# Designs tried in a protein design chat: miniprotein binders against q53ft3. Part 219

Target 1, 195 residues: q53ft3
Amino acid sequence: MFGCLVAGRLVQTAAQQVAEDKFVFDLPDYESINHVVVFMLGTIPFPEGMGGSVYFSYPDSNGMPVWQLLGFVTNGKPSAIFKISGLKSGEGSQHPFGAMNIVRTPSVAQIGISVELLDSMAQQTPVGNAAVSSVDSFTQFTQKMLDNFYNFASSFAVSQAQMTPSPSEMFIPANVVLKWYENFQRRLAQNPLFW
Below, E stands for the ipSAE of ESMFold2; O stands for the ipSAE of OpenDDE; V2 stands for 0.75 times the mean of E and O plus 0.25 times the DockQ between their complexes.

## First folded at step 23 (miniprotein)

Design Zb2 (at its last look DockQ between E and O 0.39; V2 from the best seeds 0.58)
Fold by OpenDDE base, look of step 23:
Structure Zb2 (fold): chain B 195 residues (1-195), chain A 83 residues (1-83)
Amino acid sequence: as target 1 above (195 residues)
Amino acid sequence: SPIQEEFEKMMERAEYHFEWAERYYDWGDKAYALLYFEFAARVFRKAAELAKKNNDPESYKEAKEYAEEAQKYAEEIQKELEK
């Protein structure tokens, strides 16, 4: 349902589902991360009246997770970029992920997405410094993400002759990825905040 | 009173959403502006309901007016996004 993008890193499209309504991405070496993009894969929309609350967690000096609400994703806002560089210190907030028995290494942070009612989401207040206000920074980051995604996807490209039969897997033609990439770049160039 | 405290918390939260909606709009992020105005409207309406239950007509009126304002902005932005 969700993807997570970090500049210079592989795209994550397989979240760990920790509950029916909760998904988690691991972010190794989180201290080097400035921005994160969370997006819907487009395969499964949110049910009507529902969206996703996006949280960031990092281990404190004692290895205990510190959670902060970054913001939201919805069917109307299926992707969002968050600045997390300024969140790597401070006090935690309430979060729906509880005491997850997730083996945490000191260098690994997490992005958590909680599927919730929009009415419930409205009762929450994201941390203000997670918002991205710089169009230029956003554009640069997004371009890097696009390049990273394209490179990632293309690395798996094979001809039909090279394919190993896997009836349980779905395949996407490379030209579809390229077309998406070109279209996204065009829209980004026209308006970095087109979504 | 607990009801008054809850009302004030909701008003503060709704105001927070409203302010951020304006910021996102100014930044050009209309989708987030829309979302946060909708959130503001929802929470202001809830605050209004609390005020009504608390027999506070002044607070009810205030919250309702802010809810209507937030809803109006949300609708305007929605129209902009549909163009």
Scores: ipSAE 0.587, ipTM 0.848, lowest interface PAE 0.8, mean pLDDT 87
Fold by ESMFold2, look of step 23:
Structure Zb2 (fold): chain B 195 residues (1-195), chain A 83 residues (1-83)
Amino acid sequence: as target 1 above (195 residues)
Amino acid sequence: SPIQEEFEKMMERAEYHFEWAERYYDWGDKAYALLYFEFAARVFRKAAELAKKNNDPESYKEAKEYAEEAQKYAEEIQKELEK
């Protein structure tokens, strides 16, 4: 029914169903995760009048789960990206998951999805710092692309002492690439849509 | 009174959803804007029902008007998504 995607990892499409109306994905190595995408696979819609409340759980210093409401998915909003990087030391909130119903690996973070009535979902307020704008997502993708290009180009850097004569090749100074990288980052931070 | 406190909490929750709906709309996320305006309308309507049960016509009118405003924005966004 649901999928969970973290950048640089295999997509998870086989949620652990821990109750008729509750689904869980494990997030190992959660401290390296900044964003998570939760989406409906498209095979099974929510029943009329229902949707999904999406929670993030992480272990506290004693290994006890701390749950936070990230937001919602519905038939009208079937996928969403959530920022979790700032939530890994936050205060928990009310949640519909029981410890015995969800807990299988107490020291692993989890994404939980609870299928609920829309009226019940409306009575909940997500943590505001999990919200991600489409502009923020585009900016983050663009920054990752920039970092990838800079790292790739830099891996070919050589000093003048290491150069051999290559009359059939053209070269550019590595500093040109660095200047372009720095300028692009600055302009992106000022206006994500400048290009 | 406890009933007035419950009403005020409902109004605050609905207003919170309304404000997030506006933020999502400004961000270009029309699907979430629609969802949050619909949530705001649902909670404002429940607040209006509570005010009616409590024989409080001023609170009823206030909540009903906010519910209608939220519903109007939801309907406008729904039309934008269907185009």
Scores: ipSAE 0.690, ipTM 0.887, lowest interface PAE 1.0, mean pLDDT 80
ESMFold2 (binder alone), look of step 23: mean pLDDT 90; pTM 0.885

Design Zb20 (at its last fold request DockQ between E and O 0.60; V2 from the best seeds 0.71)
Fold by ESMFold2, look of step 23:
Structure Zb20 (fold): chain B 195 residues (1-195), chain A 83 residues (1-83)
Amino acid sequence: as target 1 above (195 residues)
Amino acid sequence: SPIQEEFEKMMQRAEYHFEWAERYYDWGDKEYALLYFEFAARVFKQAAELAKKNNDPESYKEAKEYAEEAQKYAEEIQKELEK
């Protein structure tokens, strides 16, 4: 029903269902994570009048879970990006996962999704520092994609002394990739939405 | 009074949603803007019903007008998403 994605990791699509209306994803090595994407898989929509409240949990210094409301997903907003880097030392909020026996390992955080009535969700206020501007998230995604592209293309670079003849293949000089990367990065810095 | 305190909490919560809806709209996230305007309208309507049950016509008028404003913004954004 739900997916969870962290940059550089495989997407998780098999949430642990801890109750009829409650689902969790484990986030190992959570201290290295700055953002998470939560989304509906599209195969099973929320029942009419319902949606999902999305929570982040990490163990405090005593190993006790600290839960914070990140925001919501609904049939009308089926995917969202949440910032969690500023939440790992924050104060917990009220949440529906408190006394449940959720399997946890030390240093593993969790994303919890509680399926609730829209009327109940409207009574909750997410932590403001989890909100992500679409401009900021697009810029971050685009920068990571550019870094990945540059690193990938650079792994295929060869010098003329190392070049093996392969007449059926085309080659890209490494400096063309670097020039493209630098130009695109400068355009993004001037206007993140120039496309 | 406890009833007036609950009314004020509802109004503050609805205003919080309304302000976030405006921020999401400015950020270009029309889906969240719509959701948060709809949440604001829901909570303003609940506050209006509380005021009505307690024979407080001034609070009822205030909450109802805010609910209608939030609903109008939600309807405009819904039309933008359908284009």
Scores: ipSAE 0.716, ipTM 0.890, lowest interface PAE 0.9, mean pLDDT 79
Fold by OpenDDE base, fold request of step 24:
Structure Zb20 (fold): chain B 195 residues (1-195), chain A 83 residues (1-83)
Amino acid sequence: as target 1 above (195 residues)
Amino acid sequence: SPIQEEFEKMMQRAEYHFEWAERYYDWGDKEYALLYFEFAARVFKQAAELAKKNNDPESYKEAKEYAEEAQKYAEEIQKELEK
């Protein structure tokens, strides 16, 4: 039902179902993670009047889990981005996951999703420092991605005189890549969600 | 009183939702703004009902007005999302 994404890591689509209405993802080396994306896979929607409360859990100095409510996902909002890098210093909150008998290493955190009534979700207050501007975050990510690609591609640029004849290879002029890059940046600046 | 304390907690929770709804709307996250305005409206309505049961017409009026405001914003955002 749910997926979890950390930048630079493989997408997790197999949550541990700890109860009929509760799902958990493990986050190894969580201290290096800034943002987490939680999303619905699109296979199974929430039942009518229900959504998901998204929690983050990290081990304290004693190895005991500290839980914090990050936010929500619903059929109307099937994906959300949360900042978790600043949560280690936060206070624990009430959570529905109870005492889970999960073998934890000190470096592993968890994302928990609890399927709940919207009315119950309305009674909860997420931690404020987990919220992010999705549009701003996406814009920043896209810009970094574009820059990375351009820099990577440009590092392989050669002049005609430097080219080794290879009839089986296709070559793209650097100007084409640059033009594409500039056009994409312009569109991104106008509307980060233009696609 | 315990009822008054509960009312205040509900109002604070609803206000929290309302403020975040505005923040998400400003960030361009209309879906989350909608969700949080709906949450705010729901909890304000519940607070209003509690005040009504407690024979507190001033608290009832306040909570009801905030509920209506939150609901109005939710409806407006819903219309925007449907375009």
Scores: ipSAE 0.766, ipTM 0.926, lowest interface PAE 0.6, mean pLDDT 88
ESMFold2 (binder alone), look of step 23: mean pLDDT 90; pTM 0.889
OpenDDE base, look of step 23: ipSAE 0.753; ipTM 0.919
ESMFold2, fold request of step 24: ipSAE 0.716, 0.710, 0.689; ipTM 0.893, 0.882, 0.878
ESMFold2 (binder alone), fold request of step 24: mean pLDDT 90, 90, 90; pTM 0.889, 0.889, 0.891
OpenDDE base, fold request of step 24: ipSAE 0.764, 0.763; ipTM 0.925, 0.926

Design Zb21 (at its last look DockQ between E and O 0.65; V2 from the best seeds 0.67)
Fold by ESMFold2, look of step 23:
Structure Zb21 (fold): chain B 195 residues (1-195), chain A 83 residues (1-83)
Amino acid sequence: as target 1 above (195 residues)
Amino acid sequence: SPIQEEFEKMMQRAEWHFEWAERYYDWGDKSYALLYFEFAARVFRKAAELAKKNNDPESYKEAIEYAEEAQKYAEEIQKELEK
């Protein structure tokens, strides 16, 4: 249902479902992470009138989880970027994950997504320092996301001679992806806001 | 005044959403601006219902006016996204 992307890492598309309405991604080596992208895969939408509250959890000095509300994803806003670099010593917020028996280690943080009614989500206020302005960091995050996309897509490349016949699927030549990547990088270097 | 305290907390939460909706709009994130204006309108309307139960027409009017303003911005942004 959900994906989680950290710049420079392989995208995670298989959340651990810890309850009917709760999903978790592990973030190992979380101290090196500044931003995360949480997004809907597009295969299963939220039911009408529902959405997702997105939380970040890290272990405190005693090894106890500290949860902070980052924000929301909905059918109308299916992807969001959250800054977590400033949250790793912050005060926790109220959250729905506290009584769950989740195995945790000192170097691993978590992203939690709780599927809730929109009316319930509206009663919550995210931490303001998780918000991301598109002006200052957008170009750098976009560049890292494009690098990750190219590396990910390229890892599945096969030659035409190696293709398994699959007439119901569309394919894109790997060279097209490379050309697009190179052209986009050139344009971004000339004008970071050309998009 | 526990009921008045609850009303004031609801108004503060709705105002928080409203102000972040404006920031996201200024940043160009129209989808998040829409989400937060809709959330603000929802909470302002719930605050209005509490004021109505408390027989407080001045608070009711205040909350409804803010809810209608938030909804107006949400509708304008929805039109922009559907274009």
Scores: ipSAE 0.648, ipTM 0.878, lowest interface PAE 1.3, mean pLDDT 79
Fold by OpenDDE base, look of step 23:
Structure Zb21 (fold): chain B 195 residues (1-195), chain A 83 residues (1-83)
Amino acid sequence: as target 1 above (195 residues)
Amino acid sequence: SPIQEEFEKMMQRAEWHFEWAERYYDWGDKSYALLYFEFAARVFRKAAELAKKNNDPESYKEAIEYAEEAQKYAEEIQKELEK
């Protein structure tokens, strides 16, 4: 349902589903990460009246996770960019992920997505310093990259009839992500403004 | 009172959403602007309900007016996105 993208890294399309309504991506070497993009794969939309709350978690000096609400994704806003470089220190907030048996590796952070009612999402306040201007060149680049990825990957989507029994869902082969990444990197190297 | 405190919290949250909606709009992110104006409207209406329960017609009126304003902006942005 969700993807996670860090600049210079392979896109992640296989979130760990920790609950029926909760998904987690691991971010190794998180200290080098400035921005993260969370996006819907386009295979499964949110149910009507629902969206996703996006959280960031990093281990504190004691290895305990510090969670912060970054923002939201919805059917109307299927992708969002967040700045996490300024969040690597500070106090945590309430989060719906509980005491997950998360492998507490000091260098690994997490992106958590909680599927929630829009009405419930409205009752939450994201951290303000995670917001990114769309006017920023990096934001523009990342958005175009996501669009390119989505268009490319979706063209290779297969129905579940060919996989596990769930005819209402579609799947994208993992190798599609790699091929996209390689092609994108090639184009970027040739012309950083190719979009 | 607990109801008054909750009302104030809702108003502050709605205002936060409203301000960020404006900021995202200025940044050119109309989708996020729309979302946050919708959130603002929802929360202002919740605040209004609390004011009503608290028998505070002035606070109710204020919250409803802000909710309507937020909703208006959301509707305008929605129209822009449909073009």
Scores: ipSAE 0.704, ipTM 0.899, lowest interface PAE 0.6, mean pLDDT 87
ESMFold2 (binder alone), look of step 23: mean pLDDT 89; pTM 0.871

Design Zb22 (at its last look DockQ between E and O 0.48; V2 from the best seeds 0.66)
Fold by OpenDDE base, look of step 23:
Structure Zb22 (fold): chain B 195 residues (1-195), chain A 83 residues (1-83)
Amino acid sequence: as target 1 above (195 residues)
Amino acid sequence: SPIQEEFEKMMQRAEWHFEWAERYYDWGDKEYALLYFEFAARVFKKAAELAKKNNDPESYKEAKEYAEEAQKYAEEIQKELEK
């Protein structure tokens, strides 16, 4: 349902589903990451009145996860860019992911997405220093690329035929993501000032 | 009172959403601006309801006016996005 993108890395489209309404991406070597993009995959929207709260977690000095709310994704805002470079030493906040026994290595952070009611999302306040201006050329470039990816990938989406039946869910072949990534890298070469 | 404290927290949260909505709008991110104005409107409305339950007509009026303002901006941005 979701994708996660870090500059210079392969796009992630296979989140670990830790609950019916909760998804997690691992971010190895998170200390080198400045920005992360979270976006919706496929043609399945959020249910009416629902969206996604996007969280970042990193291990503290004791290896315990520190969670922070980055922001939101919705049907109206299906992709978002967050700055995480300034969050790696912050205090934790409440989060819906509980004490997940996620095997964490000290170098791995996580992006968590919680599918929630918009009313519940409205009761939350993201960390302000995670916000990124869309006026930034990088942000604009990334957004265009994400839109391109979404359009490209969705054109190859197929229903489950031989897998666990989920007739309402669409699937995108992994090779589609790879091909998009290769194209993305070529375009990045034209814009070396990418975060 | 606990009710007053909750009201103030809601007003502060709604104001936060409102301010960020304006910032995102200025940044050209109309989709986020819309979302945050909608959030502001929702929370201001809840604050207004709380004030009403607490028999505080002044706080009710204030929260309601801010809710209407936030909703107006959301509607305007929605129209812009539809063009």
Scores: ipSAE 0.766, ipTM 0.922, lowest interface PAE 0.6, mean pLDDT 86
Fold by ESMFold2, look of step 23:
Structure Zb22 (fold): chain B 195 residues (1-195), chain A 83 residues (1-83)
Amino acid sequence: as target 1 above (195 residues)
Amino acid sequence: SPIQEEFEKMMQRAEWHFEWAERYYDWGDKEYALLYFEFAARVFKKAAELAKKNNDPESYKEAKEYAEEAQKYAEEIQKELEK
């Protein structure tokens, strides 16, 4: 079994199995998705000599979906992140899903995973714009998390004149949060992998 | 010729994998670097077999040398991952 993770959504672990060797995840509201993580759940490896080709399909209300090869997962690479926000709509390549009857709804994209021989997977070339550098993804993610945390914490700020005594509660000055934010941001800019 | 076109397509696909293996290695993704060097080696070997069956020793030598190079990089990365 496989998992599919999108930022801000619950992880999906119950793929639609459309054939013995083919699995599909639905991605509703696909326009809001920048990246997906596809991973193996971990208790059952691929058979020796096999792996998984990972495809993405835009919604298509007129016919067979057009699938783009994002990349691969294997026993040696069991988790991978793919960028889907940079893909070219309407492009596709030869893919193993063929004329299979997969239930579709307008505005729902899909991730497809096809379990194949490694020799067959080697004959395929993924779209290059789905590839991500882990350093670039990490720095982008961590900067967004930093901004979100700072904005959230700052929304609870009160002045001393606004405070009500609460001896059972612990408080910290807002300046501590600001100093932490500035220090972390400086360290991240100097070395994105400082941790 | 159709068989020369097939050979060239195999070489191009293998080179695509090889170049992406190098990119993933530079990015620090050794698992993908290993995978793509192994894929490159597989396709270069297939191209060499096609050239051999077609009695084309120049193409055979070229594809074989690239397959060996890709395999050596894969073996080195495998050793790095096992540490």
Scores: ipSAE 0.688, ipTM 0.889, lowest interface PAE 1.1, mean pLDDT 80
ESMFold2 (binder alone), look of step 23: mean pLDDT 89; pTM 0.879

Design Zb23 (at its last look DockQ between E and O 0.49; V2 from the best seeds 0.00; counts 0 for: pae E 1.8 > 1.5)
Fold by ESMFold2, look of step 23:
Structure Zb23 (fold): chain B 195 residues (1-195), chain A 83 residues (1-83)
Amino acid sequence: as target 1 above (195 residues)
Amino acid sequence: SPIQEEFEKMMQRAEWHFEWAERYYDWGDKAYALLYFEFAARVFRKAAELAKKNNDPESYKEAKEYAEEAQKYAEEIQKELEK
């Protein structure tokens, strides 16, 4: 139902379901993480009148789990980037995760998503309002994806002198990939939501 | 006193949502702006119901008017998103 992405790490799409309405992702080595993307996979929307409260849990200086409400995802706002670097010394929020997800390992934090009524979500206030603008967030995400694609594709580039004829394969000239990359970057800078 | 404290907390919570909705709108995040205006409207309506139960017509009118204002902004943004 949910995905979780940290820059430089493989996307997580297999949340641990700890209750009918509660999902958790582990974040090892959380001190090196500045931002987390939480998003809906798009396979199962929230029921009408419901949404997701997104929490971050880390061990405090006493080793006890501290849960903080980061913000929300809903059918109308299905993804968000949350800044967590400033939260690692903050105070906790009221939360629905109880003792089931107590983090005892000093280097592992958790992202929790609780499916709740919108009326209940409205009664909560995120700590520090960690969510960033979706326009800036999508631009950054898209740029990183394009850089990764270009670097990967470019690592297979060969000159015409290096090619062995392969009639069963189709090839794309490297300059087409570069041209696509440059055009996409330009369009993204002009309008981050053009896609 | 406990009922007035509850009302004041509801109003503060709704105002928090309303102010953040305005910031998200200014930043260009219409989806979050819509969400937070709708949350503000929900909490203002709950505050109005509490004021009505407490026989406080001035607080009722104030909370109800803020709920209607937040709802109008949400409806305007919803129409912008449907374009």
Scores: ipSAE 0.543, ipTM 0.848, lowest interface PAE 1.8, mean pLDDT 78
Fold by OpenDDE base, look of step 23:
Structure Zb23 (fold): chain B 195 residues (1-195), chain A 83 residues (1-83)
Amino acid sequence: as target 1 above (195 residues)
Amino acid sequence: SPIQEEFEKMMQRAEWHFEWAERYYDWGDKAYALLYFEFAARVFRKAAELAKKNNDPESYKEAKEYAEEAQKYAEEIQKELEK
């Protein structure tokens, strides 16, 4: 349902589902990460009246996770960019992920997505310093990259009839992500403004 | 009172959403602007209902007016996105 993207890294399309309504991506070497993109894969939309609350978690000096609400994704806003570089020393907030047996590796952070009612999402306040201007060149780049990825990857989507029994869902082969990444990197190297 | 405190918290949250909606709109992110105006409207409406339960007609009126304003902006942005 979700993807996670860090600049210069392979896109992640296989979230760990920790609950029926909760998904987690691991971010190794999180200290080098400035921005994260969370996006819907387009295979499964949110149910009507629902969206996703996006959280960032990093280990504190004691190895305990510090969670912060970054923002939201919805069917109307299927991708979002967040700045996490300024969050790595912040105080924690309430989060729906509980005491997950998260592999507490000091260098690994997490992005958590909680599928929630829009009405419940409205009762939450993201950290303001995670917001990124769409006018920013990086934001524009990332958005175009995501669009390119989505268009490319979706063309290779296969129905579950060919996999596990769930005919309402579609799957994208993992190798498609790699091929996209390689092609994208090649184009970027040739012309950083190719979009 | 607990109801008044909850009302104030909701008003502050709704105001936060409203302000960020404006900021996202200025940044050209109409989708986020729309979302946050909708959130603002929802929370202002909830605040209004609390004020009503608390028999505070002035607070009810204020929250309702802000809810209507937020909803209006959301609808305008929705129209822009449909073009």
Scores: ipSAE 0.691, ipTM 0.893, lowest interface PAE 0.6, mean pLDDT 87
ESMFold2 (binder alone), look of step 23: mean pLDDT 89; pTM 0.878

Design Zb24 (at its last look DockQ between E and O 0.46; V2 from the best seeds 0.65)
Fold by ESMFold2, look of step 23:
Structure Zb24 (fold): chain B 195 residues (1-195), chain A 83 residues (1-83)
Amino acid sequence: as target 1 above (195 residues)
Amino acid sequence: SPIQEEFEKMMQRAEWHFEWAERYYDWGDKSYALLYFEFAARVFKKAAELAKKNNDPESYKEAKEYAEEAQKYAEEIQKELEK
């Protein structure tokens, strides 16, 4: 019924169903995650008058779950991106000996989706710092990715005088990479969601 | 007094949704703006019903006017999404 996507990871489409109306995705190494996308797969819509409340859970310093309402998904808003990087505060703040060697224990957080009546969902208030502008977030991420690609590819550029003469190898002039980069940036600025 | 406290909590929740609806609208996320205006309208309506049961016509009028305003914005955004 649901999917969960984190940049740089495989999409999860097989939620753990923990109740008739409760679904969970595990997020290992959650401290490295800044954003999460939650979406409906489109095979089974919410029943009429219902939607999904989306929660984030991480263990506190005692290992007890801390739950926060991120927001909602509905048939009319079937996908949303949430910021979770600002929700990880409090880690290691009271344990100075554990932080001395900059060692971080691997930990697993969870995304929970609860299918509820719209009237019940409306009575809940999400945490404000989980909200994101999808335009700003996608633009920033994509711009960083394009910059990284351009820098990476440019580090392999050679002049024609420096090329190894080999009939089995193909070369691309560096200006083709720059042209692609500039065209992609312009398309992204015009429509950040074109991809 | 306990009923007035419940009314005020409902109004605060509805105002939260209304303000986020406006913020999402300014960001260009019309689907979330619509969702949050509809949620605000739902909660303002419930607050109006509570005020009516409590025989509080001033609170009823206030909540009803905000519910109508939220519903108006939701209807305008729905038209934008359809066209």
Scores: ipSAE 0.699, ipTM 0.888, lowest interface PAE 1.1, mean pLDDT 76
Fold by OpenDDE base, look of step 23:
Structure Zb24 (fold): chain B 195 residues (1-195), chain A 83 residues (1-83)
Amino acid sequence: as target 1 above (195 residues)
Amino acid sequence: SPIQEEFEKMMQRAEWHFEWAERYYDWGDKSYALLYFEFAARVFKKAAELAKKNNDPESYKEAKEYAEEAQKYAEEIQKELEK
């Protein structure tokens, strides 16, 4: 349902589903990460009146997770870019992920997505310093990269009827992500402004 | 009163959404601008309902007017996105 993208890293399309309505991506070596993109894979939309609250968590000095609300994704806004470089210190906020028995490695942060009612999402306020201007060149690059990925990956989508009994769902082979990444890197190396 | 405090919190939250909606619009992110204006409208409407229940017509009027303004901007942006 969701993907997570860090510049210079492979796209993650396999979130750990920790609950029916909650998904988590691990971000190794999070201290080197400045921006994260969270996006819908386009296979399964949010139900009507629902969206996703996107959270970031990092381990504090005691190894305890510090959670912060970054922002939102919806059917109308299926991808978002967040700046996390400024969030690696500070106080935590309320979050829906509870005391998850998450492997606490000091170098690994997490992106959590909680599927929620839009009305509930409206009652929340993200951290302001996670917002990124679309005018920023990096933001533009990342958005184009994401669009390119989506278009490429979706062309290889397979129905569940071909895999497991669930004809209403679509799947994208994992190797498609790698293929896209390799092609994208090649193009980027040839022309950094190819988008 | 607890009701008044809740009302103020809702108004502050809605205002936050409204301000960020404007910022995202200025940044060219119309989709996020739309989302946050919709959020602002929702929360302002809830604030208005709370004020009504609290028999505070002035607060009701204020919240309702802000809700209508936020909704208007959301509708305008929606039209822009459909072009």
Scores: ipSAE 0.713, ipTM 0.903, lowest interface PAE 0.6, mean pLDDT 86
ESMFold2 (binder alone), look of step 23: mean pLDDT 89; pTM 0.877

